# Miniprotein binders against a2bj90: the designs that were tried, part 9

Target 1, 235 residues: a2bj90
Amino acid sequence: MSRSARRKTSALNTVLRVVEVFASIQGEGPFTGTYSVFVRLAGCNLRCPFCDTRYAWSLEAGKPLGVEELVEEIARYEPSLVVITGGEPLLQRHPLNSLVEGLESLGLRVQLETNGILPAPARDEQLWRVYHVVSPKDVPVRVPGAKLHPSWVDYARATGRAWFKFLVANEQHVREVAEYVAKLGIPRSRVYIMPLTPEKLDMKELLELHSRIASLAVKWRLNFSPRLHLLVQLP

## First folded at step 6 (miniprotein)

Design z10
Fold by ESMFold2-Fast, scan of step 6:
Structure z10 (fold): chain B 235 residues (1-235), chain A 99 residues (1-99)
Amino acid sequence: as target 1 above (235 residues)
Amino acid sequence: SEFLRLAKIYQRAAERALRKGDYEKAVYYLYLVAELALEKGDLELAIEYLEKAAEIAQRANLRELEARVYELLARVYEALGDKEKAEEYRRKAEEIREG
């Protein structure tokens, strides 16, 4: 490898393609209600038909930002939680580990949102030490190519730092989730069901979907995730 | 009816998607309406929405979603006792998945 190739490779490992950085409230999952900074990384390995962030699908949708620059930008918000989302953030795994290292050195709590297709973190990765909300797209929403990597179940058991969040629209979906997590040996205490909310719903429609899915969560003895930011009209 | 309120939400979302030319979302939301109808046991309504979804998917060349729509049509016709139609739609879905 030439010096030029080594320099280029090093630069690529310290640069993230970032779509947007903004402050909001985490509206979903186990940290619902937390003041957070959201970092949306570019690139995705799925093409979900219901996706509302299609602008992030291409890696080229992201601007190149150095890890140090991004850490400083995030720190200026003084967040209680840094939510790294995308696209699929694990597509940028190497510079993502560097970002996590920088954020942890500042004492910041980090949560990754992932579709779980790529393997869970290994013990020697910085990503091993942060929280993960895994959103499988094979069940119940059946997106092609969306098979959950089995290492995520082992990671959840080993660390207690992963939860599984499923988009659902009806009771059959909840039944399929219950069967899926039982088959994989995922404890119900780590499972969230969340309403599948189309864009541009009015407040009455949002509340009706939330109410129905919450009722199903009680009936099926699963955790419920709202989409709180939608209910309070935040990004 | 709770069912009617939920079905109407996804149906309206499908209409908004169609107006924007987002055929993937339109087909997907119509599919959700059909699943809700099937849960209620309204097989005729499920077929109506799946036929609409299939037409949109075919016209927009959304082959994976078209196959999924045909798979649910086959299950609905099986539940209706129409084994000939169920087999016809299973065959249509297989043709897409193999070709």
Scores: ipSAE 0.695, ipTM 0.888, lowest interface PAE 1.3, mean pLDDT 89
Fold by ESMFold2, look of step 10:
Structure z10 (fold): chain B 235 residues (1-235), chain A 99 residues (1-99)
Amino acid sequence: as target 1 above (235 residues)
Amino acid sequence: SEFLRLAKIYQRAAERALRKGDYEKAVYYLYLVAELALEKGDLELAIEYLEKAAEIAQRANLRELEARVYELLARVYEALGDKEKAEEYRRKAEEIREG
C-alpha cells in the first residue's frame, strides 16, 4: 500500500491571518501615487492612541488564508505594488516570507510597512529583497515599548531598501525627529515626516495640516509624506 | 493665526472623540493642543488643556497617558517658575510608572 492517504500537514503551516485585501493608491511615503494592492495582516504589538486601524490589533480579526490562495487573489488585481501592512506584519514573519517568495516569483514588487520593533530581515529571508517603510513610534509620538530595533538602520545601510516615516503634529516634533535620525545616522534622504491626521477632518482642515507639515519639511530639509488617499477619498 | 487653526483641528478632534467615548484619542489630542500652546508660550492655555486631559485619563483609568500628561504639566510649571507644582506633578507621574 502507498502513502497516498497521508495528510499534507506541512501546507497547514503556510497560512496568514488576513484582515483585508483591497486595491487602492499608496498614499504615503516614497511610493506615493502607485496603484497598489494592500494586504492588511492581523495582530499588532502596539496600542497607539491615534491608530486609525484598531480593527487589526487582534490576531482574531484576521481570517486564515493559505499563501498560495492569497498570491492568486493578489495577482488578479495586476498591481504595480503589493503593500503588506497591518497591525504589525512581522508578527507573522514565517508565513509572510512564504508570501513574499510567491509574489516575487510572479515579478511583483513588494513593500512592507512596519513599526520597526521586531528585527529587520536577515540576508537569508525572502523579506531581505523587498522594500520597507519603517514608522518608529518612540519619537516623536512616544508610544511605550516602541523602541526601534537597531538592525533597521543596518539593513537600510546594507541594502538601500528602507525608508523611515514619522508622524508629526508640530515643529517641536519635527525637531525631535531631526535629532533622532541624526543620532542614528539615518540620512535625510531616507526620512519622511507625515501629518498626524485625526479622523473625520474636512477638506479645509486636511489641507491646512498638510500645508503646515509640508512647510516644516522644507524648512528642516526632510521629505514630506502626504496622506494622499485621504485627499482623494480612497481607502 | 496658524497656531489657532492647528490647535482648533486637534481640539475639535478631541471633542469628536469624547462624544464617541474614545477617551484615549480624546486625551491624546488634548495633549497635542497643550504641546502647541507650550510651543507658542501660552502656559495658561497649556495648563487648561492638560488639566482636562488628566481628569479624563484618571477617570478612564488610562494610566500611561495620565503619566504623560503629568510629565508635560511638570514641564509647563517649570517654565512658569513654579518649582513646587513642577515637582508635585513629577512625583505623580513617577507613582503611576512604578505601579
Scores: ipSAE 0.755, ipTM 0.889, lowest interface PAE 0.9, mean pLDDT 91
Fold by OpenDDE base, look of step 10:
Structure z10 (fold): chain B 235 residues (1-235), chain A 99 residues (1-99)
Amino acid sequence: as target 1 above (235 residues)
Amino acid sequence: SEFLRLAKIYQRAAERALRKGDYEKAVYYLYLVAELALEKGDLELAIEYLEKAAEIAQRANLRELEARVYELLARVYEALGDKEKAEEYRRKAEEIREG
């Protein structure tokens, strides 16, 4: 491989398309309540009807940012957690591994949010070391093309650093999740159900949905994920 | 009832989506209302919402959502004992997926 090819491959691994960077509280999943910096990456391989971040679907919606610059920006917030989210962060896997390496070198904890369509991290990737919240879109919401990659189950078993967060609207959805995770051999302790919240709910409606899904979580012996940021009116 | 409160949330969400021209979201939320109706055992209400969802999906050429609506309609009609309508909607769903 020529020096030029190595330089081009290195340069491609150092730039991310980023929609936004902001500090808030992690509102969802196992890290709920954690002071976090969110990095929303551009591009998604899905078009979920219920997506609240449709502005991130195009890669062109993101600005190109260098990994080093992004690490410095994140570090200035002194976060307890760095949350990598977006459309689908794993569409930018190569520069994302470089970002994780930079963040871990500073002792920062990293959590990835992914739809689980793309393969789980391999042992040689920096991404192997971080926490993952996988949000399957095949069950129960049945987004076309949203099939969970089986390697996420293996990754969860091997590392204990993955959780599965499912959007649910009713008890049938919770049943489907329970059956799905049982079939895949995912322990219930790693499963979260989260209310599917339409946009522009009032606080009463939001609380009603949370209450219903939380009750179903207890009934079905699953973990509950709030949308805490919506409840406390944070970004 | 809890059902009526939840159903009304998704119904209003569908109506907001329709007003914005977000037909995909509208169909999806109407489908969620139908599922809640089924949980309550209100098969007639489920049919009403699914028929409305199907009409919107068809007009907006949302073939995958239309097919899913027809599949659920087929199940509802089967539960009502209307095998003829159940089979009609199964065929409609298949035609959309194979065509």
Scores: ipSAE 0.823, ipTM 0.922, lowest interface PAE 0.6, mean pLDDT 94

## First folded at step 7 (miniprotein)

Design A1
Fold by ESMFold2, look of step 7:
Structure A1 (fold): chain B 235 residues (1-235), chain A 83 residues (1-83)
Amino acid sequence: as target 1 above (235 residues)
Amino acid sequence: NPDDEDDAQWLLKLARIYQRAAEAAARKGDYEKAIFYLDLAVELLEEALELLSNPEIRKQIEQILQTTKELIEAYKKLLEEQK
């Protein structure tokens, strides 16, 4: 077998711990509105108090799936985007690179969601070529241990394939984000602020919070991310 | 001063939203989430006090702020008992 064929066979023999696979829209960040298949990987290196996917925190919450089976399942949805999320997907970095290789061989676009604690992709990883939405949890929400790895800023500059998304409640939080990204050298064109929405808001409250944070985004010349799936009541 | 009044009313409304979220989390025994939302509510109430000058309104907000801080301490004790 050629080197390419042997690599494909090897990649499809690895296993990922997967919590769920489902179709929906991407409701947040630069790809908002895109018909997507979500792959939620098990395991997380944080215990954020506001997390609403706590069922994905333990690696044991995931079921083992072969990469080849997963690629075939994803492809049957005919997605415009494959969103790899979790927990923290980079905890399963080696088999994740195998999944990305399989998806890219079929021409599928891939986006990763990460808390940015683990390093950005190296140039020799399949993950190097995918899109990343990095959600640092050290400001303004101040989750302990959530320091952004500096390689993400370098990766964003080198590739143009990373964006940074922050949960905010008020203008003081936006000021903190602005100071944080300026200190790190992250250009505001790559920064999104998103409303910190608790569960079970009524629609009027949800819309008003969106409106207020969107107005702050305009005022501070940052991008605004909705939580669109909440507004349209999709998972 | 109308902009300060509008901002203060929004801050108060948002604080109530987070207080309600904290109550819901506490009913489920999730005291870390409850404390997180109450800390946010405290920040918002303190900011609203800086914008408002009406003494009766300020007194009401100061009472709510004190009660909220006491609830945070109560939830911290409950969280320790869960450990």
Scores: ipSAE 0.761, ipTM 0.902, lowest interface PAE 1.0, mean pLDDT 91
Fold by OpenDDE base, look of step 10:
Structure A1 (fold): chain B 235 residues (1-235), chain A 83 residues (1-83)
Amino acid sequence: as target 1 above (235 residues)
Amino acid sequence: NPDDEDDAQWLLKLARIYQRAAEAAARKGDYEKAIFYLDLAVELLEEALELLSNPEIRKQIEQILQTTKELIEAYKKLLEEQK
């Protein structure tokens, strides 16, 4: 393999396609309320009808950013957490490992948001060390082409650094989640249900929906994820 | 059961929320999103019917359910025409 081929492969591992970088509060999952920098990566392997970030579906929607430059940009915010999200961040797995390495070297905590279709991190990946919120798209709402990769269950069991977040509309959806996680052997303590909110809900309807789904979470002994950013009108 | 009636009223309200989301999507030509939210509305309307005992209310919900199903089929056709 020529020196030119190695330089081209090394350059590909140091550049991410990034849609946006912004500071906000983590509104969802186990880190709800945490001051966070969000890194929205471009490209997704799904086309969820309910996706609020459709502008991130194309890889071309992202600008190429160097990992080092991105680490410096993130560090300037002094975040309590770095949230890597997007379409599907794991589509950029190689440069994402480099990003995680850079962020961890600064002592920054990292949380990944993923749809769980791609394999969980292996032990030799920098991604293995970070927190993961996996949002399956095969239950209760079925997105075509969505299937949870089994390795996420194994990763969750091995590391304790994964949680599973499910969008739900009603009690039947919560039942389906309960059955699904029981079948997979996912502990209920690692499961979050979150209200499936359409775009442009009024605040009253949004609050009522949160209340109803939170009550179901208690009834079914599952964790509740708000959409806190929507409730407090943050990005 | 008073709880069943409250639950039914909530389900009907949520169905209306999703129907509005579907209409908003359809106005933008996003028929896939429209169908998605109408399918959710159908599920909620069907669940509400299981909880409702009043024949007049049931008849109204059955009519809304039927209209919603017809709208799904119309949007499916429009989605096919976009491909």
Scores: ipSAE 0.853, ipTM 0.942, lowest interface PAE 0.6, mean pLDDT 94

Design A5
Fold by OpenDDE base, look of step 10:
Structure A5 (fold): chain B 235 residues (1-235), chain A 83 residues (1-83)
Amino acid sequence: as target 1 above (235 residues)
Amino acid sequence: NPDDEDDAQWLLKLARIYQRAAEAAARKGDYEKAIYYLELAVELLEEALELLSNPEIRKQIEQELQTTKERIEAYKKKLEEQK
C-alpha cells in the first residue's frame, strides 16, 4: 500500500462530529468527583426513551472538528480526566482512536462512556488503553435494539479497565442486574447501579431516589453510582 | 412491616412521578416516551402492591394500575397514528 493511500486513510480518521466540549465534575461511575473535560460526540445507535441528550442522536447535530484542534482545546482545561461520551462514541471509532492517541501523548487520562452494543476495543486500538464505563440498555431498562456485545466482558477481564453501569428504578431492576451480571460472569466489584431519573424531579425527589437506590446497592452488594452533577447542579 | 410500608409509599410516589413525566411527554407528542414511563409506573405500582396489606389502599392502587394500563393502550394508538 502506497504512502499516499496511508495519508488519505489517516485524513479520514482525523475529524470527529462533536456536539459539545465542556469542563465539569464527572458525576457518575468509578470516577465520580473527578474534574473532567467532557467531549460529547454526535450520533447514537439507540433511541432510549429516557435519554437526556436526545440532541446528540443525529450525526448532523455535531460539528466537524479536527482531532488535533480538539486535543488542543481539551488540553487548555488542564483536566484530571477526559470523558468521551455522546450518543454513542464508538460510532466514530476510527477518529476516536486518533483522539485517544493525541490525549495520551499529553499524559491525559481518558474514560469512554458507551452503551456496549458495539464491540469492545481490540488490542491494537488506542482505545484498548483507556477506561470504559459500559452502560447496557438491554437490562433492566430493555431499550429496543440494545444488546451488550460479549467482547466487553472479555475486555473487562483482560484489562481491568471496564465497569458496567446499569440504570435502575426499583428492587426488581436491581435483582435483574444481579442475575444478569452473575450469568455473564461480571464481578460485582465492576458493577454500578444508578438511579433512572425521570424528568421533572425536584431536588427532594432526586435525593430520595438516590437514597433508595443506594440502600438497594448495599442490600444487593453492588456499587452505587450517583448522578452527582444533578445533585450539585453542574453540567 | 414498617419498612415495607415506607418502601411501598416511596414506590407509589415514584410511580406518580413517572405518570407526570409520561403526561408531559404525551403533551409534546412523544408517545414513545410516554408509554415507556407508564410501563415503569406499572412496574412500580405492582411492586408496591406486593408490600401493601391494607385492603382499601390495595384497591385504590389496583384502580390506579388499571387506569395506567388503559392510558398505555391509548398512547399506543396515538403512536400508531403518527406512523
Scores: ipSAE 0.802, ipTM 0.924, lowest interface PAE 0.6, mean pLDDT 94
Fold by ESMFold2, look of step 10:
Structure A5 (fold): chain B 235 residues (1-235), chain A 83 residues (1-83)
Amino acid sequence: as target 1 above (235 residues)
Amino acid sequence: NPDDEDDAQWLLKLARIYQRAAEAAARKGDYEKAIYYLELAVELLEEALELLSNPEIRKQIEQELQTTKERIEAYKKKLEEQK
């Protein structure tokens, strides 16, 4: 068997538990506006009260899919970006590295979304080369047990491929984020603040919250992340 | 200070948004979410009080703050019974 054929056979034997695969627009963070395929992996090591995707908390919520099958499904969408999210994708780290290998072999750009509790990729992992948006849940939203692993800051400095995104409701939260990132040595250019939106806001309320948080981002010289998919009513 | 009044009005509006969200969560039996949103509302009400000087308005907000804290304690009891 050729090297390509051996990798294809090996990927067939590696399985991910997947909740959903769908095309949409990346609505958050540095890649906002990009035509993307989202791969939502099952399982989460947190139970955030404000979580929008509670249906992905249990590993059993995912359907087992072979990595090769998943790569082929993703490729058919012809995405500009593949967003791996969840739950917490790093709970399925080993098969996730296999998925990344398959996607990169096709020249597809990959972004991971993580709560940062588990360590950043090691240099010998396929995940080392992808982009990461890390969303700590310790500050300001104070989810218990959500301590950011310090390796993410080292990874961001070594590679330039990680950004940090924080949910905020008001200026006090923004001040807390500013203090947190300063203490950890995370430069402002890698920090995004994003509105903490409860469910069922009408469009006027949603826009006003965006406007207020965006103004705070300018005031505090931090990057602003919208929740663009909510504004344009996409998944 | 007009900027303080505008900021306070927004904080009060946002607090009431979270109170509404907490009520909806509680109706579905999701007391963890309800408590979380009420705790955010408490923070916002307290911040608004720091900006407000009118004693009649402050008294109304202090009452709202107290009732919100009582609701948090009531929901904590329901959460314990639910578990």
Scores: ipSAE 0.724, ipTM 0.892, lowest interface PAE 1.3, mean pLDDT 92

Design B2
Fold by OpenDDE base, look of step 10:
Parts: C-alpha cells; structure tokens; sequence
Structure B2 (fold): chain B 235 residues (1-235), chain A 84 residues (1-84)
C-alpha cells in the first residue's frame, strides 16, 4: 500500500462528529463521582423513547472536529477520566480509535458508553484498551431494534474492562435483568441497575425512586448505579 | 391509520389509565401497605410522563410510558386483590 493511500485512510479517520464537550462528574456506573470530560458524539442507531439526549440522534447534529484538536481540548480540562458518550459512539469507530490513541498517549483514562448493539472492540483496536459501560436496551426496557451483541460478553470476560448497566423501573425489571445476565453468563459483579427516570422528575420522587431501586439492587445482589448528576444538579 | 385518530385513541387511553390509577391509589391508601402505595406512586410518575410526552406530540414516548404505567397499575391491582 502506497504512502499516499495510508495518508488518505488516516485523514478519513481523523474527524469526529461531536455534539458537545463538557466537564462534570460521572454520575453513573462504576466511575460514579469521577471528575470527567464528557465527549458526546453525534448519531445513534436507536430511538429510545426515554432518551434524554435526542438532540444527538442525527450525525448532522454534531460538528466535524479533528481528533488532534479534540485531544487538545480535552487535555485542557485535566480530567481524571474521559467519558465518550453520545447517541452511539461506535458508529464513529474508526476516528474514535484515533481519539483513544491520542488520549492514551497523554496518559488519560478513557471510558466508553455504548448501547452494546455494535460489536465489542477487537484486540487490534485502540478501543480494546479502554473501559466500557454497556447499556443494553433489549432487557428490560425492550427498545425496538435493540439487541446486545454477544461479543460484549466475551470482551468482558477477556479484559475485565466492561460493565453492564440496565435501566429498571420495578422489581419485575430487576428480575428480568437477573435472569438475562445469568443466561448470558455475565457475573453479577459486572452488572449495574439504574433507575429509569422520566424527564422533569421532582427531587422527592427522584430520591424515592433511587432508594427503591437501590434496595432492589441489595435484595437481588446487583450493583446500583445512581444518576448522581441529576441528584446534585450537574450536567 | 389517520394520525388524528391515533392521537385521539392515545388521549382516551391516557384518560382511562388516569381514572384507573386514581381508583388504585385510593384503594392502596386503605391497605396501609407502603410497597403497594409506592407502586401506585410509580405508576403516577410514568403516567404523568406519558401525558407530558403526549402534550408535546411525542407519541412514541407517550406510548412507552403509558404502557409502563399500565403494567404497574395491573401489578398494583393484583396485589390489592390478594390483600382483600
């Protein structure tokens, strides 16, 4: 392959469609409480009825940003973690691998948030090295077109760098999660349940919902994910 | 179907669920069962979310939260019937 072909393939893999970049506290999953820079990528392969980031569903909602420029922007925040989220970040897999390479070169830790529909990282991808929080949308919330790709279970077993975060409303949902992860052979230590919160929930209702779901997490011997950012009124 | 007919049916279904939930809430208060009362409040949360989505013209969100509210109402009704 000529030097020119490598340069053209490198140039196509250097631009991301980015909706927003901001600093906050990671409010969810195994890194809850971590000072983080969030990179919200544009485009999603789902249309979850309960999605709070619908503005990110179109690729056109994102601005084109160079990987190098994005790495520099992220680095200025001195984050303890870089959280790559969006609609579905893995729709931009190629430039995302370049972003991860840039961030890791600076010694920054990276966590990806994904719906788990697309295949897990392969061993030759830079994405293989980062942390992943997979949020299945098939169980219990049954979003149309959602199906967990089986490679995520294999990735979790091989690397120990994946966790599974499920949205739940009640004990029946928690039961369905417990049965689902048991069937897939996912260790309970890698499973988080998180409250399914509708928009504009008041603080009293939000706290009660958190309390009830946390109690169910204990009863069912699962990890609990808060929505800490909603509780502390951060982005 | 006609989008307006679909909208009208969704509105009727939300109203029916609101009436049913009101009955469940009043029955749940009489039992003194805090868990049953919580299920009723949880159904109310999602039904309110459905109604807000409907008012915004987001029918997919409205239907999703309506279904969830209906499931919780039925769960609460089944618990009430076992307690009577």
Amino acid sequence: as target 1 above (235 residues)
Amino acid sequence: GDPEELRKRAEETIREAQELLKEVIERAKKTGDEDLQWLARLAEIYLRAAARAFQKGDLEKAEYYLKLAQELIEEAKELLEKSE
Scores: ipSAE 0.810, ipTM 0.918, lowest interface PAE 0.6, mean pLDDT 93
Fold by ESMFold2, look of step 10:
Structure B2 (fold): chain B 235 residues (1-235), chain A 84 residues (1-84)
Amino acid sequence: as target 1 above (235 residues)
Amino acid sequence: GDPEELRKRAEETIREAQELLKEVIERAKKTGDEDLQWLARLAEIYLRAAARAFQKGDLEKAEYYLKLAQELIEEAKELLEKSE
């Protein structure tokens, strides 16, 4: 077989189901404001009622894309950060580790977004070395079937490469988050609270919600995460 | 247990919450209490999200935002009772 044919066969053995790839600004969490390429993987193990990306729930929503070709596509954007999101990216764990290997070989910085139901990376995984923003869905939101895997707390303490982000609407929610993270031993320095923002808010409503949740973050000595992309009207 | 009857009952529940919230907003404005007015405003945001989701047939999202709005309305009512 020619090299072209062998290359095609090898690429198909390491494949991701990808919904979309696009450039934007990371609007949330510790890397807010960073020029990023987003890779949205198909499939999710939750059906959150407030989910903004329901089109990524089914694995069939993604197109099969070889990891090598995906790395090349991402690199063309010259990103400062590659954000792997979804659905739930860890449902495609094996080919995801291959993608991370390829991106890191080019010196690209990687952040993963996860709901934390599946275990944190093991030390021998490529995912061990990337940054993670974990968004548990069992507090204060109570999504059925959502349970943070305890390994994420151990991983965060061992590596310093994980943060925990919670959607909140009011002070009662912030109290619930504070109690939850204290029970699990998650340091406040790794905790972000973020406004629960339904669709179609006008700018005044967006700013007011951000202001009130930011004030609560200061009061409770927690980090605040904006949803900056909404404020500046980027995807 | 008729699905049509359940849908009509959900629509009525949203409408009842909307009317109650209008009263709470007016009472909150009269107090001059900024925190109380914020709770009422926040309830309005989530109740509108519930109504929009309901109109699009997303009953799961509608129920989620309706419950959240009702919790905020009750909190505001409790604070109004304490100030009065």
Scores: ipSAE 0.689, ipTM 0.856, lowest interface PAE 1.2, mean pLDDT 90

